# Designs tried in a protein design chat: VHH binders against q9y6x5. Part 328

Target 1, 379 residues: q9y6x5
Amino acid sequence: LPPKLLLVSFDGFRADYLKNYEFPHLQNFIKEGVLVEHVKNVFITKTFPNHYSIVTGLYEESHGIVANSMYDAVTKKHFSDSNDKDPFWWNEAVPIWVTNQLQENRSSAAAMWPGTDVPIHDTISSYFMNYNSSVSFEERLNNITMWLNNSNPPVTFATLYWEEPDASGHKYGPEDKENMSRVLKKIDDLIGDLVQRLKMLGLWENLNVIITSDHGMTQCSQDRLINLDSCIDHSYYTLIDLSPVAAILPKINRTEVYNKLKNCSPHMNVYLKEDIPNRFYYQHNDRIQPIILVADEGWTIVLNESSQKLGDHGYDNSLPSMHPFLAAHGPAFHKGYKHSTINIVDIYPMMCHILGLKPHPNNGTFGHTKCLLVDQWCI
Below, E stands for the ipSAE of ESMFold2; O stands for the ipSAE of OpenDDE; V2 stands for 0.75 times the mean of E and O plus 0.25 times the DockQ between their complexes.

## First folded at step 14 (VHH)

Design O5 (framework vhh_7uia_1; at its last look DockQ between E and O 0.79; V2 from the best seeds 0.00; counts 0 for: pae E 10.0 > 2, unsure alone 63.2 < 65)
Fold by ESMFold2, look of step 14:
Structure O5 (fold): chain B 379 residues (1-379), chain A 124 residues (1-124)
Amino acid sequence: as target 1 above (379 residues)
Amino acid sequence: QLQLVETGGGLVKPGGSLRLSCVVSGFTFSSYAMAWVRQAPGKELEWVSSISGSGGSTYYEDSVKGRFTISTDNAKNTLYLQMSSLKPEDTAVYYCARVQYKYESGTWEPFDYWGQGTQVTVSS
């Protein structure tokens, strides 16, 4: 039988929460496994793009989920949090659960990982839950462990998604020690429940488990607003996405729109698509709009109104505040090993290796993760 | 007929020892993971320990680790829990259970068959 892998995401779990808060259960998980202290994610540092990068090993320009809000001018299609089920958006890549379940005698299971309730290339995860944020972590975990234990053909790859600490990070901001301490304690308890469930079922020693996240969180403030309406009239452009990376579709000459925006704020960079820094790997997709605005860390782009968010993400992926962590435990992984950093796109080829899958062409580098794995020479 | 029968409970002083047994019948013992689960008065069920069907992998809840040992005798279809250094907090009814998911009451339950339980009382 091939090895089994459970991939878990706690949305918006900033890497430095590990050193700034108490996680007895997660620290025990790390002690008996591996830790990558910082995962450098992909630009833009948003939820849908980064979750798809984890499971495809591709930059956003290559997998086509380039933001949480998108517009395709050729087909006139719109993508959003509430309108994300059209396979059109997802079909520019093949996620690992599709590759996995196309193998003989294998299935894939999913508890709400982005994209797993969509028939990508006419293939939906073999077992899945439709996205519903009101479903408890316990129910998600119960379904995943049932599928891992009782399915024929066996489930060899499973995903589990949880919305915290992202939701609370937006609401309170990452610097609210009191509220974030409560939120993060609850998350640590959920990790304890996960480990206990796997032990109770006899799975703990033979299941590989990755606990990671898609991005971090930075503090916002009413003192750090960029008022877009004070720089340019609505009639000159269509707004596809607003903050912290605004996606601007000009209605008039593109250079004229750029010139109106370029000096709007010293706390915002304005890029023509061809001028987007190469290090972002964020140019070569039709879903990336002709002009993007990239706010400085902690700044919020608003129209002529205030902002209600106290924390946000989506900023430059070089910022440590945007970086999650990765922890892993299982027969494929060393015990008690800490690694400084990997790229989020490196997770995909590592997972393919663990599962014995041939990776699709991707942007990850297997060599970056070799030192996490017991079966590899890492030097 | 599928059956699980616990024995070996009783009254014991703090620091004492007991051995619980669970004799199973009606299924191939080595094909299933088995568990001990306990319920103290007024408390919810609490998982204590599990063992793989082969007997090769054992797992313990943190509060009993180092004090309790789960084991099997596959030839006798018997599951054991050796309890040592018992504390008043270990007072509970102890159940053996077979690990097999069953859909019930709107959720998946991890144990499909249970014994009737055996009382363990640790008192000074």
Scores: ipSAE 0.006, ipTM 0.524, lowest interface PAE 10.0, mean pLDDT 91
Fold by OpenDDE, look of step 14:
Structure O5 (fold): chain B 379 residues (1-379), chain A 124 residues (1-124)
Amino acid sequence: as target 1 above (379 residues)
Amino acid sequence: QLQLVETGGGLVKPGGSLRLSCVVSGFTFSSYAMAWVRQAPGKELEWVSSISGSGGSTYYEDSVKGRFTISTDNAKNTLYLQMSSLKPEDTAVYYCARVQYKYESGTWEPFDYWGQGTQVTVSS
């Protein structure tokens, strides 16, 4: 039988939640599979960019989804969570579900993974759900498992996305133990439902399942605000993205805008596009604006309006608070193995290997995941 | 025509054992996973156990793990559920079902064919 893979994302699941909270179902999943304790995600550590990095193996500068909010100066187009359906934004890369469908006797399925309800390179997932946050996890799970079970050609790759614990992390902050305990308990229960559903359908032993996330969450505070209005007049620039990484499009001389911002706060680094640190892999794309502002961990960039968020993400991708985890189970994976860290772009070549797909050029390193796989040598 | 017929239910004391049988006609087990599902009075349907078409993989709900065993006899076209260490909370109508998604009443259901069910009552 051809290998099958289900990729599941719980948005904003910080890696250290596994150490600080109890996850009976997830721990059982891990016990019978593998765990990567920390996954270094891509900068900016936001939802759309990182989800696309998982399925392309590319840094943001390469796949072109460089933020949750983007602006293209040539076409004058805008990208946002409410305006993400234009293939223009996605066509700079080929996601794995498209590659999978180009193979004979294979199809892909998706339940609200970013980009899956958009035709990319004139190809859309054979089965997909239009994004709707009101749709329950159960309904998403039912559709995915139905497609995995009944499709012709067979679904060999599927994605499943859920918005928690990100939304709650924003609302409560990750340090709210009472509320986050409740939220994370629900997540664990959903994992239990997933496993039970797969067992119910007789799919569990033959299906490879990856459970991961796109980013973590850091604690924010009203006492840690950077007000740009105190440094520069609104008439001098257009704001493309705000916090914790602001994208600035100058309306006047770029140098003048830079000089007004460079000393705005000791808790914010200001970069001209060409001076963005190489380690971010965040330079070589026209969708990156001329000036970016990067707030320190836990600091929020604001205008005259105050932020309502007690938690946020998007900070430096070297920060542990921004890191998700990866767990996996199935025929391709060892049982009871734990690994310390991988890069998020490493997931793509691993998935391609599992599915027997030739990967597109990517930034991942297959060698980093060899120890997770039963058919590979682990040094 | 496809048919599933459950037998083997009855009254048993706590700690007792029962063996349920489901005779199928119109298809073969090798092509489909099979499942046992139960419904207690006033409760929703609950999945109990599944077996893969090959018979190589068996799965159980947590509450019945270690107590129930699902199996098939292909020569007899029969699905079995061996129940041991029965508890009052196991009281329900038990159904055998073929695992195959079916669209019904505006929703996808994971089971396309069911038996009539057999009553299992665990009481002192």
Scores: ipSAE 0.531, ipTM 0.850, lowest interface PAE 0.9, mean pLDDT 95
ESMFold2 (binder alone), look of step 14: mean pLDDT 77; pTM 0.771

Design O6 (framework vhh_7uia_1; at its last look DockQ between E and O 0.89; V2 from the best seeds 0.00; counts 0 for: pae E 5.9 > 2)
Fold by OpenDDE, look of step 14:
Structure O6 (fold): chain B 379 residues (1-379), chain A 124 residues (1-124)
Amino acid sequence: as target 1 above (379 residues)
Amino acid sequence: QLQLVETGGGLVKPGGSLRLSCVVSGFTFSSYAMAWVRQAPGKELEWVSSISGSGGNTYYEDSVKGRFTISTDNAKNTLYLQMSSLKPEDTAVYYCARVQYKYHSGTWEPFDYWGQGTQVTVSS
């Protein structure tokens, strides 16, 4: 039988939640599998970019999903969470579910994972759910496991996405121990449901399962605001993305806009596109705007009419608060092994290996995940 | 015609044991995973245990781990659930079911065929 892999994402699950809260079900999952304690995600540390990096192995500049909100100056198209269905935005890369379906006697399934309800390179997942935040985890799980069991050709790769604890992190802030404890308990229960469902169906021993996330969450405050209106008039620029990384499209001379912003706040770095630090791998794409503002951790860029969240993400990807975790279980993985860190782009070549797929060119390093796999040598 | 018939239920005292049997006809175990599911009065259906078609893998709900054992006898086309250390909370109708998704009433269900059930009552 061909190997099978289920990739699960809990949005905004910060890595250190594992140290600060109790996760009985997840810990059991880890005990029988592997854990990577910290996953260094890609800059910007946002939902769409990082989820696409997981399934492509590419930095944002390469796969073209460079933010949750984007603007293309040539076509004048906009991308957002409410406008993400145009293949134009996704076609700069080939996600793993497409690669998987190009193989004979294989199909892919998806429940709400970003990009899975869009035809990419004229290929859409054989089975998928249109994104709807109102659909329960149970229903998503039911569909995914149904497809894994009943499909012909067989589903060999599946994705499952859930919006928590991100939404709650934004609402309460990650430092709200009372509310976040409740939220994280629910997440652990969902993991329990997942495991139980797989056991119920007799899939547990034969299915590879990865549980991960796209980013963490940092605490924000009303005392840590950067108001752009204090530095520059709205008529001088178009705002493509706001916080914590603002994408600025100048309406006047770029240098003039830059000069107005460069000293706006000691808690914000202002970059011309060509001066964006190399370590971000966030330069070589036309969808990156001419000026980028990067707020310090915990600082929020605002306009006068903007609402504020108590938690946010999108900051420097070197910050621990932005890092998710990865846990995995199945025939391909060791049991009871913990690893310190990998890069999020490393997940793609690992998944390709597990599925026996030839990976597209990518930025991941297979060597970083060898210790997780039973068929690989690890010193 | 496919049929599942449960037997072995009854009244037992706490700490007691029962062995449920499910005789199947119309299909072969080796092709399907099998499960036991129970429904207590006023409660929802609860998965209890599953066994793979090969019989090599067995799974249990946490509340019955260490107390219940699922098994098959292919020669007899029979699924078993050995229950020990029974508790009042184990009181339910127990169903054997074939693990196979079926579309029903607008949703996919993980079990396509069920027995009629056998009553298990644990009471002092």
Scores: ipSAE 0.720, ipTM 0.911, lowest interface PAE 0.7, mean pLDDT 95
Fold by ESMFold2, look of step 14:
Structure O6 (fold): chain B 379 residues (1-379), chain A 124 residues (1-124)
Amino acid sequence: as target 1 above (379 residues)
Amino acid sequence: QLQLVETGGGLVKPGGSLRLSCVVSGFTFSSYAMAWVRQAPGKELEWVSSISGSGGNTYYEDSVKGRFTISTDNAKNTLYLQMSSLKPEDTAVYYCARVQYKYHSGTWEPFDYWGQGTQVTVSS
């Protein structure tokens, strides 16, 4: 019987929430499986890029989803949260659900994971939900488990996405213990419901389940704003993305725009594309604009306006506040094992191994995840 | 042609034991997961326990774990629920059900066939 894998993301689940809040259901899940305490994600630490990195094993410059808002100068196309369905944006990589369902006698299912409602390389997930944030976790879970139980050919790879705690993290900030305790308790209850549903259906011991996230969250403040309109006239550039990594397309001489921005704030790094630090792996794609502005942790770039956000993400991927966790349970995984860190791109080759898939060329290192797996030597 | 018939309910005092049986016919018993589901007076249906078609994997709702044991006898096509350390909160009608999604009233439900139920009452 072919191995099966369910990949679950709770958006914006900061790694240290696990030690700072109570998660009885998630801790039971971890106790019977594995935990990676910190997952180093990819720069920029945004939702669409990091979810695609998980399922492709690629840095953002290589898979082409370089931000939540993008512009392609050659085709004049725009990408955004509300305009994300053009396969043009996604076709620079092959996500794992495409590779999986091209195998003989296998299909894939998806409940809202970014990109799964797009026909990537003319291939859309075999079963999927069109993205709609109003659909409850229960309905998403019911559809995923129905597809895992009732499909021909069988679903061997499934994904499940939930918008929390990211949405509440933006609203309250990660340091609001009262509100975040309430939000994170609800998340833990959803994890309990997930595990109970799998047990009820008789799937629990034979289904591999990964629970992870794309990024963390840092505290913001009205006292930490960088006002671009105070240092450069808006007529000198086109703004492709704003905060905390602004993407600037100059309308005038690039060096002149750079010089106006470089002294705008001590709390912001300004990079010409060729000067972006190599450790970001964020240079070699035409969708990365000629100038980027990278705010310091907790600072918000604005256009002469206040910000309603009390939490944000997208910052430097070396920041612990940007790191999620990974937990996993199932026949492929050890029980009761804790691992300190992996890179988010390492998840893809591990998943390919579990499913018996040949991975596409990628930036992950299978050796980083060997200690999680029962069929591997951990040396 | 499917039939599921529960027996073994009754009145028992707290701390007591009871064994429920569900005799099935009309399908290959080992091909499906089977479940016990209960409904207390005025409450929603509550999943209690499941067993895989092979009989190798058993699962329990947290409140019954360590007190209830689900099992099968393939020779008799019978599903069992051995209940011990019974509490007043266990008072319910107990149904056996086959685990398979069925479309009903605009939603997918995880159990397609049900027995008629057997009453379990835990009272001093």
Scores: ipSAE 0.235, ipTM 0.715, lowest interface PAE 5.9, mean pLDDT 92
ESMFold2 (binder alone), look of step 14: mean pLDDT 81; pTM 0.809

## First folded at step 16 (VHH)

Design ga1 (framework vhh_7uia_1)
Fold by ESMFold2-Fast, scan of step 16:
Structure ga1 (fold): chain B 379 residues (1-379), chain A 124 residues (1-124)
Amino acid sequence: as target 1 above (379 residues)
Amino acid sequence: QLQLVETGGGLVKPGGSLRLSCVVSGFTFSSYAMAWVRQAPGKELEWVSSISGSGGSTYYEDSVKGRFTISTDNAKNTLYLQMSSLKPEDTAVYYCARVQYTYHSGTWTPFDYWGQGTQVTVSS
């Protein structure tokens, strides 16, 4: 029988939440599986970019989802919540569910993972749910488990996405122990529900399950604002994305716009596109704007207003506060093994190995995940 | 050296047609997206049309959609803009431009190489 994999994401689950809060269900999962304590995500540390990097193994400049708000200079198209289903935005890479369906004559299933309700290279997930944030975790889980158990060709790759703890992290900030404790306990209960459901259906012992996230969360403050309106007038540029990474499309001479911005705040770095640090791998794509502003951790870029966000992400991917974790259980994984760090792009070639798929060229390194796997030598 | 050379501009009456050509050299034509950008008197640069590097996808600014057609001839390393139903508002210098992830100082767009431009004048 072909191997099966369920990939679960809890949006905005900062790695150190595991040390600061109690997760009895997740800890039981880890005890009989593996834990990667930190996953170094890609820059920018935002939801759509990092979710697509997990399933393609590519940096954002290579897969084309470079932000949650984008502008493409070639086509003059704008990416926003209202047009995120245009295949144009997703076609610069081949996600694992497409490869799974085409290489092995298998099915894929998806509950809300970014990109799964879009035909990519004329291929959509065999089973999917149109994105709707109002759909409960239980309904998503019911559909995924039904498809895993009752499909022909068999569903061998399934994804499940949940919006918390990201929404609460933004609203309360990660340092609000009372509210975050409540939210994270609910997530742990959902993990318990997931494991119980898989056990009841007889799927647990033969299914590989990965629980991960796209990014972390850092504390913001009304005392840490960068007012862009104090630097430059709106008539000089079009704003493509604002905070904490601002994407600036100049309406006048680029050098003039750059000069107005470059010394505006000690808590913001201003880059011409060609000067963006190589370590970000955030330069070689038409959707990356001519001037990029990068706020320091915990600083919010605003337009002559206060910010209501008490937590945010998108910051430098070297920051531990931006890192999620990865936990996994199943026949492919060791039991009781802990690993310190992998890169988020390493998840894709590992998943391809587990499923027996030939990976598309990618930025991940399979060697970084070998110690997690029972069929690999890593001593 | 990279060169983009535009030709085909001129004077035309409203409702008339013109075909602009851009001959490129110094790079593999099919590897880059190409664009037409115009500058009308007293106005800023305005994007008109783009064609993908594969040549399979074409895109237009709303005011020219249905009137202008962008195309390529890979054998001749030439980009074309067929303009029909021309209006006085289309009067501008038209530039052929190469699209890339980097761009040169002094531009408002991520176009890294530009032609010298060709003048299109629509008047009675």
Scores: ipSAE 0.000, ipTM 0.131, lowest interface PAE 20.9, mean pLDDT 88

Design ga10 (framework vhh_7uia_1)
Fold by ESMFold2-Fast, scan of step 16:
Structure ga10 (fold): chain B 379 residues (1-379), chain A 124 residues (1-124)
Amino acid sequence: as target 1 above (379 residues)
Amino acid sequence: QLQLVETGGGLVKPGGSLRLSCVVSGFTFSSYAMAWVRQAPGKELEWVSSISGSGGSTYYEDSVKGRFTISTDNAKNTLYLQMSSLKPEDTAVYYCARVQYTYHSGTWIPFDYWGQGTQVTVSS
């Protein structure tokens, strides 16, 4: 029988939440599995980019989902609706569910993971749910578990996405211990439900389960705002994305726009596209705009307005506050093993190995994750 | 018209054995996972064992591992629970259940259809 894998994402689950709150169900999961304490995500540290990096093993400049809001200068297309179903945006890479369906006589299943309700290279997940944030975690879990147990050809790769704790992280900020404690306890209860349902369905001992996230969260404040309107008039540029990484498309001379922005705030770095730091791997794609503004941690770029967000993400991927974690359990994984750090792009080749798939060319390094796996020698 | 009919319960001495049977009608048996769930007097419902729709995967609560065996006979549309080395702590009403998650009033219920239950009493 082919190996099976369920990939679960809790959006915005900052790694250090594990140290500051109690997770009895997640701790039981980890006790008989593995924990990676920090996952270094890709820049920019946003939802769509990082979720697509997890399933492709590619930097954003390579897979083409470079932000949650994008403009492609070659085709003149806009991606400003987070539910944009145009395959154009997703076709620069091959996600693992497509590889799973094309290389083997196997099915894939998806509950809300970004890109799974879009045909990519003319292939859509065998079972999927159209994205709808109002659908409960429980309904998503029910569909995934039914598809894992009752499909022909068998579902060997399944994904499940949940919007928390990101939504509450934005609303309350990660330093609101009372509200975050309540939210994180509910997530731990959902993990408990997931484990029990897999046990009741006879799936638990033979299914590989990965629980991870796309990014962390940092505290923002009304005292840490960068008013872009004080730097430059709207007539000079088109705004493609705002905060904390602003994507600027000049309407006139690029040099003039750059000069108006470059010394506007001590809490924001301004880059011409060709000057973006190499360590970000955020330069070689037509969807990356001619001028990129990067706010310092905890600073919010605004247009002469107050920010309603008390928490945000998108910042420099070297910041620990932007890092998620990864926990895993199943026949492929060691029991009781703790690892310090992997790159988020390393998840894809590891998942391909577990499923017996040949990975597409990618930016991950299988060697970084081999210590997690029972069929690999770790020294 | 969907029905689960349980038989095989009774009184047994500690260390004894019993086989519970659940005959299923009204649905394609092999398309659903099936479970045994028990309720001891004054306690909550406790999941005991599950079997996949294909019959290829079986799982057990830790306290019954190595003592209980779940199996199916697809030709007879029958689910079995073979219980060995029975202990007084195994005394409960045992229910056959179809695994089909349903959502009601903010909670998931893992079973949509249940048998009537069969009493197992382990006493000297």
Scores: ipSAE 0.000, ipTM 0.182, lowest interface PAE 18.8, mean pLDDT 88

Design ga100 (framework vhh_7uia_1)
Fold by ESMFold2-Fast, scan of step 16:
Structure ga100 (fold): chain B 379 residues (1-379), chain A 124 residues (1-124)
Amino acid sequence: as target 1 above (379 residues)
Amino acid sequence: QLQLVETGGGLVKPGGSLRLSCVVSGFTFSSYAMAWVRQAPGKELEWVSSISGSGRSTYYEDSVKGRFTISTDNAKNTLYLQMSSLKPEDTAVYYCARVQYVYHSGTWIPFDYWGQGTQVTVSS
């Protein structure tokens, strides 16, 4: 039987939540599997960019999903929401579900993972759900497990996406222990439901399951706002993305806009595109705007208004608060192994190895994940 | 035609044992995972145990783990549930079921065929 893999994402699951809250179901999963304590994600630390990096193994400048809101100056196209189905935005890379369908006589299944309801290189997941946040975890789980059980050609790669704890992290902030405890207990129960469903279906010991996330969350405050209107008039630029990484398209001379912004706040770095730090790997794409503003952790960029967000992400990817974790269980993985850190781009070549797929050129390093796998030598 | 027929239910005292059998006909037994599902009076259906088509992997709901054992005899097309240390809370109708999704009344259900059930009553 071909190897099978289910990739599960709980959006905005900050790595240190594992140390500050109890997760009995996730702990049972980890005892018989592997845990990577921190996953260093890509910049910017946002949902669409990092979800696409997980499944392509590429930095954002290479895969083209450089933000949750984008503008392409060459084609004059705008990308602004989770339901943007124009293949143009996604075609700069080949995600693993496309490779799975094209290299093997196998199917892919998707329950809401970003990009899976879009035809990419003329290929869409064999089974998928159009994105709708109102669809319950139970319905997503029911569909994904039905497709894993009933498909011909067999589903060998499946994805499952859930919006929590990100939505609650934004609403309450990660320091709201009472509300976050309630939210995280519900997520642990969903993990318990997932494991029980796979056991019920007889799939558990033959299925590789990865549970991960795209980013973490940090506390924001109305005392930590950067008002862009105090520094520059709206007539000088078009705003492509706002916070915590602002993408600025100048309507006047770029140098004049830069000069108005560069001393705007001690809690914000202002970069001309060519001056963006190399360590971000966030420069070589036309969708990255001429001026990029990067707020310090916990600071929110606003336009003469208060922010409703008590938590946010998108900040510097070196910040531990922006890091998710990765846990995995199944025939490909060791049992009871704990690893300190990997890069989020390393997940893609690991998954290709598990599925027997030839990876497209990518920024991940297979060696970083070797110790997780039973068929690899760790030293 | 496809049939699942359960036998072996009955009345037992707490701490007692029963062995349920399910004879399957009409399909290749080893090609499907098989499950035991129960329904107590006034309660929802509860999954109890599953076995993979190969018979190599077995799974249990937490409340029955260590007390119940699921097994198959593929040559006889028979699924078994050996129940020990029975408790009053185990009182239910027990169904064997084939693990295969079927579309019914607007939803996908993970069991396409199950038997008529066998009554297990645990009382002093």
Scores: ipSAE 0.447, ipTM 0.812, lowest interface PAE 3.1, mean pLDDT 92

